# VH-VL binders against q9h9l3, part 138

Target 1, 176 residues: q9h9l3
Amino acid sequence: PRKMVAIDCEMVGTGPKGHVSSLARCSIVNYNGDVLYDEYILPPCHIVDYRTRWSGIRKQHMVNATPFKIARGQILKILTGKIVVGHAIHNDFKALQYFHPKSLTRDTSHIPPLNRKADCPENATMSLKHLTKKLLNRDIQVGKSGHSSVEDAQATMELYKLVEVEWEEHLARNPP
Key: E = the ipSAE of ESMFold2; O = the ipSAE of OpenDDE; V2 = 0.75 times the mean of E and O plus 0.25 times the DockQ between their complexes.

## First folded at step 7 (VH-VL)

Design W80 (framework fv_unasnemab)
Fold by ESMFold2-Fast, scan of step 7:
Structure W80 (fold): chain C 176 residues (1-176), chain A 122 residues (1-122), chain B 107 residues (1-107)
Amino acid sequence: as target 1 above (176 residues)
Amino acid sequence: EVQLVESGGGLVQPGRSLRLSCTASGFTFSDHYMDWVRQAPGKGLEWVAEIRNKFNSYTTYYAESVKGRFTISRDDSKSIVYLQMNSLRTEDTALYYCAREDFYGTYGMDVWGKGTTVTVSS
Amino acid sequence: DIQMTQSPSSVSASVGDRVTITCRASQGISSYLNWYQQKPGKAPKLLIYDASSLQSGVPSRFSGSGSGTDFTLTISSLQPEDFASYFCQQANSFPYTFGGGTKVEME
């Protein structure tokens, strides 16, 4: 079945000098780009660095944010048993403290045919912004207000759809 | 148990208004897109309207035949979806079903109520 | 609007027969096609979503295929409980539209 979702998370800095990346927002979209989940998430540790230019997270977003433990449960309920698409998705899974099966994971930063379509080296790790501009002719992550994880998740799903048939066939012949 | 129960149907004169309700139970109503689908006596199915969930801004969509006359809305706190029908025509006579769409966006209507009958006649 | 043309409008079949119902879209709808079964006096029941995915609890004798504009619903070995009307529905674009239906009847 087409039980596929795309995820993008925003992280803030916690721990010494803000070096630890802690989940502060998660967006999940379905195959068509409709939003299944989009919540601000309160880390269990003190936020040292909001990383606002990139994350879009501000102190005001934390006031009614969902506590990490509760948000994690909601998110995992949506992801379990699904093909999950993301960009550099290991960072999202790490922030969620979650293991998703590799057979059901699709990382648009590591799909050689996608890079090939964008006229990029097949084994390079290209940014979501670059691939989206080259292949979808759309600018994302613009301005000074930080990124939209909804916009990023939607772009990620659309990028995957460009190579879905080819890549799923490859994975069926060459299981991970 | 997952169920949808429609109410509010009846006999009305052309040009009048009627409001249908659909009460949901047994699932997280607020997560789902909800639809109204009608069926005229002895005829096939006609999609009427859809309302999306909060994450998708409660966006509404309508069939051309009802645009400007019907309004779909929802109250997540009560698990109810409504269909406000104004300027009713004899052609609106049908059994009106409430249906739930699949959470993951296949747009398949996987749960239906038994329907409520609307008869528009002089 | 995307018009869904369903054929045949009716078919007479016997238990054990293979029944095929066709649905054609006036424009490309990718795989956004659902199939429903409706028995007399009952609400429709989702059989197949996304053109070929079997809904939970639906017997494996039902299958769907197709993409783009041409789609088929197949019942591999018709059972007594399968005598009903069948409808396709596109969910690619608003407004959603249903096919005219196919009545599968005995005789």
Scores: ipSAE 0.535, ipTM 0.838, lowest interface PAE 2.1, mean pLDDT 92

Design W81 (framework fv_unasnemab)
Fold by ESMFold2-Fast, scan of step 7:
Structure W81 (fold): chain C 176 residues (1-176), chain A 124 residues (1-124), chain B 107 residues (1-107)
Amino acid sequence: as target 1 above (176 residues)
Amino acid sequence: EVQLVESGGGLVQPGRSLRLSCTASGFTFSDHYMDWVRQAPGKGLEWVAEIRNKFNSYTTYYAESVKGRFTISRDDSKSIVYLQMNSLRTEDTALYYCARDEYYGSGSYYFDYWGKGTTVTVSS
Amino acid sequence: DIQMTQSPSSVSASVGDRVTITCRASQGISSYLNWYQQKPGKAPKLLIYDASSLQSGVPSRFSGSGSGTDFTLTISSLQPEDFASYFCQQANSFPYTFGGGTKVEME
């Protein structure tokens, strides 16, 4: 069996008018929810929009943040060869400028049995907040400080564990 | 629960001014970017202006067709966003919608709630 | 400005049909594309954001796909309430721009 981790990233706005998403924080947890990585990350481009309400990132977090190139190397070393769980994980991989094999990727926003347990349409992309409330009876992403990528990664791992046996059997029968 | 209610539209002569208002309720208005989008009779949608929140210094952005004539502003204490329209042209005739900006993941911005709109007719 | 070319301008369809609407950007916009539905006399309603993410409360018969310059909205089995106009919108850069719209009409 391969090792499994869950990831969640926070992005800030760079580029013209702040419309480009650049990595500004990454959290990775193991199967049990223990933190393996959690760093603020300094984008190589000027930050135009901190998106603080959603990202939780403020100017103060950037002062001693790990430069993108170094952080990316650290993160990829943790992800390589492991099953990586995330929610709408394509956004995290895009921000990391990274391709992870589909056979080792688990996206809790695209797992039909998980949506079925939550009484949601099987092919809908439901928010992490909604699924966590419905299936774990927990409120995440509350308050005005922005989202906690650690909290989100932990919730994502717990959601996946609810359908892990069923979904891994499905994937063995229907390889991606 | 989330509601956006536009007002202030009407019939005006070319060269005159109108101020549109959009009253928001059911969410923390001061945290959201707000936009105006218009639709000419029988035509498609055209983005007009955006105003960001306090954390982004109330920065404003405009479509080129309205730049210098329209001013977007907001009053967070009243949960209202405004569109001051000066030097109106017949081409500004449209239904004007107020819309809430939301953000997801990779920098994807989208309009998740819209008001019913207020009609502006510029005609002599 | 990024030009959004939407096709077809109109399509006649029957309940149960699969309907596909296409949107093409004049330059790369990654996944920063949204789809809206508008019924006569009503405000637009968000269906899909970030090219493929289904908005809460929207039926699963709606799906979006694509990246870069070419995008599609698919309605897998058209229902009576789906006769409406559909618009794509890019959110990659200012000014935000919309496609010309597609009217889905009853055959």
Scores: ipSAE 0.012, ipTM 0.610, lowest interface PAE 8.2, mean pLDDT 89

Design W9 (framework fv_unasnemab; at its last look DockQ between E and O 0.71; V2 from the best seeds 0.00; counts 0 for: pae E 9.3 > 2)
Fold by ESMFold2, look of step 8:
Structure W9 (fold): chain C 176 residues (1-176), chain A 122 residues (1-122), chain B 107 residues (1-107)
Amino acid sequence: as target 1 above (176 residues)
Amino acid sequence: EVQLVESGGGLVQPGRSLRLSCTASGFDFSDHYMDWVRQAPGKGLEWVAEIRNKFNSYTTYYAESVKGRFTISRDDSKSIVYLQMNSLRTEDTALYYCARDEYSGSYYFDYWGKGTTVTVSS
Amino acid sequence: DIQMTQSPSSVSASVGDRVTITCRASQGISSYLNWYQQKPGKAPKLLIYDASSLQSGVPSRFSGSGSGTDFTLTISSLQPEDFASYFCQQANSFPYTFGGGTKVEME
């Protein structure tokens, strides 16, 4: 079958008042949860707000971070031609300044069968933390040290596997 | 062009140590998992150890027959994989291959060295 | 550990024959099954990965099939260079394990 990866990104605040979201970390895992990529990324603009409570990014992480242009090239080489799984994944693609084919994109925040398994409304947008707790009996994003993009990417892949057969069949019948 | 060149084999007595080296070239060594696989004379293949890449914190895995005696390690700056073999036994006698592991969705050994021979006898 | 059982241990065949080698896992391994060719005095060469995917540079007369526990390597029309030993290997879980091998010999 077509190779599948999961991606998760962490963003920091740039631009006026730190309101622009810029990529500062990206993690990619394969179907088995092995890490294919995990780098801190230096935005091309000055960081105004590290957003550490959520991003987990601190000033020290940027000291040796990979410049955005370099990191983007590395990341896109991994994603090209693959089914890419993410949670609210359009934000990740926006931060990468990249458009992945809809037919190869899977977003765990908008999969009705996954919500159904969690006993949640089919069309609700559920957080990764909530779905992971309900369906995998695991607590992620614990404490105030921020999210781990590796942990989140791995959880996203595990969640997708719960509905993979049903959802891939659905998409084959209903191409985006 | 991918190349894997093993060295460090030889004849040793039981209980002694050897360190094998595998020098890699022609690919992005730091991205790949690296494995050792051995083949006793006239016998089949036995996986020995794997070391993963930087993104997986260089995690190591071992066959039960070598756990506690063998240590796999790597030096990405030199593109070298090592196998430190301590407390060698007669049953460790084999041709030892260095193998490159594909890691991005499938797991297979796509390039192998020619191997280095380890003979353990009294 | 997942035990891999190959059948047959040897095959006597002629150039042009269809050769089929089977491999059975002691428990399910999905499609994480690879096939290697080994000639005397040489390192193994990857032929098939993920049960059915042909490695670059391998002739199309080689094919693989199967999933779960039962897998097959087929050589559709045996060539002189195909006389060798063939090994299956599971990559589903550690330790990776190999089948005992199948020697394909000239009749």
Scores: ipSAE 0.006, ipTM 0.629, lowest interface PAE 9.3, mean pLDDT 90
Fold by ESMFold2-Fast, scan of step 7:
Structure W9 (fold): chain C 176 residues (1-176), chain A 122 residues (1-122), chain B 107 residues (1-107)
Amino acid sequence: as target 1 above (176 residues)
Amino acid sequence: EVQLVESGGGLVQPGRSLRLSCTASGFDFSDHYMDWVRQAPGKGLEWVAEIRNKFNSYTTYYAESVKGRFTISRDDSKSIVYLQMNSLRTEDTALYYCARDEYSGSYYFDYWGKGTTVTVSS
Amino acid sequence: DIQMTQSPSSVSASVGDRVTITCRASQGISSYLNWYQQKPGKAPKLLIYDASSLQSGVPSRFSGSGSGTDFTLTISSLQPEDFASYFCQQANSFPYTFGGGTKVEME
């Protein structure tokens, strides 16, 4: 089925000591890795910590960023009714303040066959960077400028495609 | 109502240039890939070029027969896609269609203009 | 380039007939295969996308099937408005390529 997208979000720190993770960028790609959405998003709360080393977000990105409420509406229109692939995707859904049905959610951090292909313990939570290097022979999240959510979403879709047939069959027999 | 309206066609001598325009309305132009497809008189369809949207870096793709001679471009502020045709050959004689590529789930041309005729003849 | 071989090149049919058009790709294209209808003097119109998905507004008598290299467009009961040319098109890789077309003519 081609009603499948992959998502990756970048969060910044808001609230006391920057401990709250607020959405600051979202990228969504189609089955082949083409970008359906990629916007910087302005949190409704004051940004305490840009977390730039990981998020890639800087003050300049906030100047023309889409307000959270508007961005959330745009993103949810794309996700609703689709199979959504992500890595540790619960963090993305939490930042979006959104509940996506488990039957339509695929989390590449919790797919035992994917870990098996990477010669990793099936029950371990492996990073996107590690799985991508092991299985796709590609380095992501390199350098000092932070992560690219487009790159991460594309890698996530490609990783899922490696186990798609096997995992969809498993889910059909073992619905969540 | 989705509409695509081509213009700029005409009669031109071999070696000359023409620029085709396609004005889009009724949808969010900036979110779509746009393509040119041509049809020689009495013949089938031939894909010519595609330009992707801003999210995909306005990447362009061309049929080998036109590569180096044709340039596809777009102006999102005006909702226009262009085809600049240089070094025209008699083999470029065709009706040129502008088409919208729906790429979100698969790739297909869901809307087409009526076309603009390009005749390359001495 | 992926070559799309479409057959037949023409078929004579009567209203109510079942018409089948086939399209073969020179290499695997998964399900990235679309079907278009073109009436004389008109632009092509999308009928089927992704091998088997019916475009909104297209009558249910049109259906598509196949994957990989072999694809079929079927018109279950031909209507007067269906006399037209039909083209398949692969969207698996660049350059996009079309089949040679099938002209469905009145018998």
Scores: ipSAE 0.611, ipTM 0.868, lowest interface PAE 1.9, mean pLDDT 92
Fold by OpenDDE, look of step 8:
Structure W9 (fold): chain C 176 residues (1-176), chain A 122 residues (1-122), chain B 107 residues (1-107)
Amino acid sequence: as target 1 above (176 residues)
Amino acid sequence: EVQLVESGGGLVQPGRSLRLSCTASGFDFSDHYMDWVRQAPGKGLEWVAEIRNKFNSYTTYYAESVKGRFTISRDDSKSIVYLQMNSLRTEDTALYYCARDEYSGSYYFDYWGKGTTVTVSS
Amino acid sequence: DIQMTQSPSSVSASVGDRVTITCRASQGISSYLNWYQQKPGKAPKLLIYDASSLQSGVPSRFSGSGSGTDFTLTISSLQPEDFASYFCQQANSFPYTFGGGTKVEME
C-alpha cells in the first residue's frame, strides 16, 4: 500500500504547429502526498506552443529546465517497481516515452467505484477537477495561471485512497 | 560510503546558545530529509527536529520541547544540516545525533552520525 | 502526541534464545513503525522499517510484525552480538516518538 506513487505531467507543444505533446514538467508524490519529484523538463525539440493557460509552463521555466533524457532517467528510477496512480495516465506515460506495467498502473479516470462514489455514471470519463470537487470538496485547477502538477498528483492520490481497498480487491480477482 | 559527522557540541550555561552542524557525504544530500535526535545520559531517544528537502519547500518540524528555541536548517550546496539552539536549558543536555531519513515515504532513519555532546549546566 | 509503550524494559536471555519485544502505540499508526538497535557508546542502527521490512545487511534472525497499535520485534535465535538496547519508533505523525527501550542482557 505504501509502495504507491501518483504522477502528473504537464506538456508543451513541439513539432509542426506545436501538435506534438512534449513533457515539460513532471510531479510525483508518495502515498502521503509528499513530493518525491517536481522538475521542469526541457524537451529535445524546439517549443512552439507553451500551452500556458493549461500547462502553466512559461519560457522562463525552461531556462534551467532538466534535459528530457536526464529527467526521464530520474523519473523512471522513482516509478520502477511501484504502483503508479494517475488520471488519464496514458498521456503521462506517452509523454515520458515509457510504459509502466498494466498490473502496477491505476488510472483514476477509469475506476467505476470512484465514479459511483461521486454519483457519476460508472463508465463515464470524469475530469480530475470534477472528481476532486465532488469527493474531496476541494477546488483544483483554478485561476488563469495553469495547472499545478503537484496539486493534481496529490488530488489523484487522495481520490484513489478513497476506493483503494475495494479496487485492489477487484483487481486481485480480475487481474488486468 | 554514507557518512554523517556532527560537530559544535560543548558545555554552556543555561540561557546561552549553541549551533550544531552535521556534515554529510557519500550520498545525494539534497534528496533526503534530515533529522536531529537526542539522547540524554542513560536515557532513551528523543526526536528533536526534521527538515525536508527542496521538493517539499524545506518544511521543518519540531518537538514541542524545543519549539521556539531550536531552528533546523540546511545548506545543500555544502551537504550540511544545522541545529541552532537558543535559550538552552539543563534538560537539553544530551548527545545529539544527526540522522538521514529516507525520502521515498517510509520515514525511517537508516544512517546516524556518532553524535555531538551538548551539556547545559550552571 | 502518540505514546509508544515498549515492553519489557529489560530481558535476560541466553545465546540461542528466542527474544520478543513489544511496542504499543496509543493510537493507530498503520505500519509506520521502525525498530533500532543500540549498543553502548554507539549510535542506533536501523533493523526493521515499516513494521516488517528487514533493513539491508541485517541478519534474518530479526523480524518485525504488527499493524495498527501492536507491534513485535523478534530475535529467533539470540547471538552474542545481539546483547544491546532496542527501540521502536513511530513515524505516523509528528512529533515522531520512540519507545522507552528494551535492554537485552546476558543471563
Scores: ipSAE 0.740, ipTM 0.897, lowest interface PAE 0.8, mean pLDDT 95
ESMFold2 (binder alone), look of step 8: mean pLDDT 95; pTM 0.956

Design X1 (framework fv_amlenetug)
Fold by ESMFold2-Fast, scan of step 7:
Parts: structure tokens; C-alpha cells; sequence
Structure X1 (fold): chain C 176 residues (1-176), chain A 120 residues (1-120), chain B 108 residues (1-108)
């Protein structure tokens, strides 16, 4: 089958009152959970709000961070032509200013069989933390300084693998 | 302009459940993280739970982990707190508050609060 | 978690006097992620200061915040009658967000 990767991005606030979400970290893992990419990314605009409690990003991480234009090129080279798994992945693609084909996109926040296995309503949008605890018996996003995008990407891939066979069969019969 | 209105508080027995709601207006609700902060009678403020603007990320105080669930409905501009296995020490006024930015923890607008009383 | 300790517990002053309120953190609050709130009896808290020193919208100039690291101060330069209230500091540098126990500013 096509190569598959999982992605998780962290965003900081830029623009008026920090209302614009700008990419500040991206982690990509392969099917087995090995890290393919993990870099802090410097937004082209002034950072107004680091959003540290969720992003884990601090001023120190921006020192020697990869400029957005360069990081984007590296990331898109990894994603192009692959099945990309993410949780609420539309937010990641928006921050990357990138369109990925729907046929190659898998969003673990919108997979009914995954919610069913977690004893959640099939059409509800459940958090990555909740699904990971219910289905993998693992606590993620635990800590004093925000989230680890590597940990989140790894959890996202493992969650998808729980439903991969049935979901790929569903998509083959019901193409997006 | 900005208004947050809590509801759902009341008297409940230990071990019981209660769901709080917070109706938001006057700002683009889906653009901001939201939080619940409580205050026991005559005591100080205690942060309870937070949810990101999308609902994808949640966080909880250790005292409520596994018992409380924060959620939101961006189409209805409503924040929720589902409280299970309630204890006497959960007795407090519960405030809904808007996080100033999408992830920073300063709270720029607060609701009026709703009283939850848990009897032993 | 970061513990915030406010002092004094109660500050008894007259209108027109300067109030100085302290907030000390058990560990460094980096990036000055510290806020101050005012709460009057029967009311919700109101944000006064964020980022240790930035006044929130609509807050009068007599309120000012200062400090960094572990030692923060809220100053009210000349107390007005409406300023007699309880004041809380709050850090948002490290999860969980924590509040100080409060300082009550009361009329002498």
C-alpha cells in the first residue's frame, strides 16, 4: 500500500491580539512510530502569544528554529504522495498553508469505528487525549510545559492502526 | 458586549452527577480556549479545567481528573462541564471564563458563576 | 505545581493611600505569565493585569504591575472607594494554572 505517516503541529499566536495561528513546531512519524521530522519553526510574523500550556513553545525554542519557508518545503516533501494521519488534521494543513488530497488524508477525530471502540458516540469529535487513554491505556499531554508533538503524532498513528483495516475497506467502497 | 452565562448548578448528593453549561455571546466563541474556575464558599480561586478553541485539547486539575469532563459545542456557542462522582469538597461557585488568547492562561472575561452544593 | 503566596493577607488602608500587594512564586514564572484579578463580594473576578505589567482593557492607570521571576507586585497608587476588594495573582506559565490565596484590601 501507499506509505503512511502521522503528523502533529504546534501553533503559536501571531497577528492582532495573537488571533492568527502560526506554525511553531512540526513532528512527523512513520508507520512504526519512528521520527522522520521534528523541528521548531520560526513564524515569519512576530509571536504575540506562545500558547505555552498547549503548544509547549517558549521563546528559547525560537532560537535556531527553522524559518517557516524552509520548514514548509521540508515537511511538504515528506507528506506529498503519502497517506497522512492526524487528529483534527485540517488545523495542521491550515498552519502549513497546504492542501493535501482528501483521498490520502485520515483524521482520527472523524473516524466512527474509532469512537465506537472508545464507547463514544460515533459522530462526536473526541480529543486525542481521551481516545488514547480509552483505547491505548496511555496518558498523553501530561506535563508541566505543554504537549509533545512527537508523542501526539505517535499516539495518532497507533490509534489509526486499531481501525486501519476496516477504515481502508470503508474508504475503498465509499471514496471521499 | 462579551457575556458568559452559567447554568446547571444546584444541590446534589455525594457520588451524584451534574452538568454545567455556559452560554457565550459577544465574541467569536470558536476562536478561543475556555476554562472553568471554581471558588469554595469563603475561599480562593481554583482552576478546574480548560479546553482548546477546537475542542481537541483538554486539561484538568488533579483533584477532578477522571471525574469531570469539559466539552464544547461551537455551533451553539456553549461550554459544558460534566461532573461525576461528586464529593463534598467539590462544593463551590463554578465560573466559566474566556482565555485571553487561544492557549494563554489569563482569563479576560468571566460569567456570573453557578453554585454547586454537594451534600454528604 | 507552582505555589503562589500573597502578602499581606489583609491590607487596611484609607482612600487616597498607596496599596502595594506582593505575590511570590515557589519557582520562576518565566515569560512573565502572571496576571492579577480583582474580586468584589458577590461578583466574579475581573482581570486587571496580565503579562505581569500590562493593564487589561478599561483598567485605570492607578493600577500597575511589576516584577519578574519569583517576585511580583501589584500597586494601586491612590486608592478609590471602589478599589476595596480581594486581589488574586495567577500564573499561567506552567499547568496547572494556580492562584495565590488572595489579599484583602479593606477600609481602615
Amino acid sequence: as target 1 above (176 residues)
Amino acid sequence: EVQLLESGGGLVQTGGSLRLSCAASGFTFSNYSMTWVRQAPGKGLEWVSAISYSGDYTDYADSVKGRFTISRDNSQNTLYLQMNSLRAEDTAVYYCAKVRYYGSGSFDYWGQGTLVTVSS
Amino acid sequence: EIVLTQSPGTLSLSPGERATLSCRASQSVSDNYLAWYQQKPGQAPRLLIYGASTRATGIPDRFSGSGSGTDFTLTISRLEPEDFAVYYCQQYYSSPETFGQGTKVEIK
Scores: ipSAE 0.005, ipTM 0.533, lowest interface PAE 12.1, mean pLDDT 87

Design X10 (framework fv_amlenetug)
Fold by ESMFold2-Fast, scan of step 7:
Structure X10 (fold): chain C 176 residues (1-176), chain A 120 residues (1-120), chain B 108 residues (1-108)
Amino acid sequence: as target 1 above (176 residues)
Amino acid sequence: EVQLLESGGGLVQTGGSLRLSCAASGFTFSNYAMTWVRQAPGKGLEWVSAISYSGDYTDYADSVKGRFTISRDNSQNTLYLQMNSLRAEDTAVYYCAKIRYYGSGSFDYWGQGTLVTVSS
Amino acid sequence: EIVLTQSPGTLSLSPGERATLSCRASQSVSDNYLAWYQQKPGQAPRLLIYGASTRATGIPDRFSGSGSGTDFTLTISRLEPEDFAVYYCQQYYSSPETFGQGTKVEIK
């Protein structure tokens, strides 16, 4: 079995003026896109801004949400020791208050060959939606209810698979 | 202090393209959602597009959907609006604005605006 | 989308008078996600009030916002010469973000 998963998190705004990004949903899929984890997560602090148009999170989702401490433990058990794929993944790790080794991290927003295949400048940070449409011919993040972290995690894994062989060879020669 | 400086406006023919830029300074750009708002000559304000703090999520007014693309470069503190298939009704002053929170909020700081004129 | 309707279209007043501007939403703006902006000719809009009633940084206390649900009000308690401008309300509760058509406060 492959030791690779993809993650996508949704954050809500907490703290003064909603400036702190707090974890409110996390989805993790395996190499084949099967869901390993998908839970709404209750931040330990009062939610000031649900950021609903981006996150898809509403007050109703918090009613039965898993408390942050418990969710974090569950998520870290899945991520530890695996290659973790994400898009702008530093934000997800920050929200989890977690350090994942660089050698086991793959960020599809910073893989030059992926941008090349999409006819985009190699050093530009392209959105997950744009890369997915251009390279996989799929429209994600469609609708008025906000984005699905499951859909985003699945798209991220499929994008990585397009450059996996090339990028793993690059990393073996140029360790991070 | 917070500053937003737009550039890239000008005269363009119907069906043409323009790319607007907004250079941000005085705040941690990567922590805030950003937006474009336009104002046709003598008319009111119309929201055009918004982008999340990470650049992963975008949103568009129905009038520009499929023609305009919002993007950002957090390493250079710059917001972009790529405008394709321009129409006469796209003629307006385009403002870059900072969203007060990381995802949603009021528009707390605005640039000076850049004029886009679309003619046949 | 939420449609915001401002009234009156024009307010003709003298310096020192009180201005009361109305903004009505076609559906409820929850969590008071309503803002007010001031725009002077040739200038960018300036945020005055957010969260329906909270003054933005640097805004004089003569400006106040009130209301909830579908009915919102901006009040300027004592007009100063610099306050004659166009005022816009804006909701940021539901995408797309929408603005009212504006109320012009002009010298009588």
Scores: ipSAE 0.006, ipTM 0.504, lowest interface PAE 12.9, mean pLDDT 86

Design X11 (framework fv_amlenetug)
Fold by ESMFold2-Fast, scan of step 7:
Structure X11 (fold): chain C 176 residues (1-176), chain A 120 residues (1-120), chain B 108 residues (1-108)
Amino acid sequence: as target 1 above (176 residues)
Amino acid sequence: EVQLLESGGGLVQTGGSLRLSCAASGFTFSNYAMTWVRQAPGKGLEWVSAISYSGDYTDYADSVKGRFTISRDNSQNTLYLQMNSLRAEDTAVYYCAKLRYYGSGSFDYWGQGTLVTVSS
Amino acid sequence: EIVLTQSPGTLSLSPGERATLSCRASQSVSDNYLAWYQQKPGQAPRLLIYGASTRATGIPDRFSGSGSGTDFTLTISRLEPEDFAVYYCQQYYSSPETFGQGTKVEIK
């Protein structure tokens, strides 16, 4: 079948009062959790707020960061034609200014069987940290220096694997 | 005018649970990260937990990890702190505060605080 | 975590005098992500200074911040009666956010 990857991006604040989310790091892992891509990315606009608590990004990471347009090209080459797994993945695609086909997109924040296994309401949007703790018994985003997008991408892939068979069968019966 | 109003504090037994709420008004709540900061009687300020503008990312002080859960409802402009397995050392006034920017920064506006007392 | 140490613990002064409060960090606070807060008894803290030296909206110009790296200072050039309070420094460069222990500025 089509190859599957998981993605997690970190954003920094640009624009007025830092309200615009701009891509500043992207991590992509394969089905087994091996890193395929992990780069700091330089936004084309002035960074107003590094959001270091969440992103783990500091000014020093921007010194040798890959410019957005170049990074975007590299990332899209990896994603194109693959099943892409993410958590609240619409935010990542928005930051990449990219459209990925819904038929090849898997969002672990909107998979009812996954919430059910976590003993949560099926229509609730649960955080990656909560689902990972409940279902994998692991604490991610332990918050000393910001989040690791590699760790988040790996956790997201493992979460999807818990419901993969069931969810792929559901999608075959109910194409998006 | 920016306003933050905490509620839900009270007296609780050790091992018990409480949920704090913070009602926000006067700014676009969904554009800012939010935080909880506590202050034990006669002591200084201690950061407890923070949540990103979207609610997708959370962070906790080591002293509360695994026991407290921060969450938000952007449609109702409300921040929450679910506190489980409460200990005597959790006794404090809990302040809701707004981060100055989207995901990081100083705490530019604070609520009045709500007192949580944990006893045996 | 970055530990912030404030000194002195208590500063006893009269109205009209200059107050100088120190905040030292256990490691460098890059990008000057250092804030100062004022807290009066029974009240929530109030942001005075952010970015080490930028006054928050509505804060009188008698309050000023300075410093970089590990050594930061809050100066109140001419104490008013309403300035007698506890002052906290806070870093927001590295998670977890940490506060100093506070410096109490009290009337002599």
Scores: ipSAE 0.006, ipTM 0.538, lowest interface PAE 11.0, mean pLDDT 87

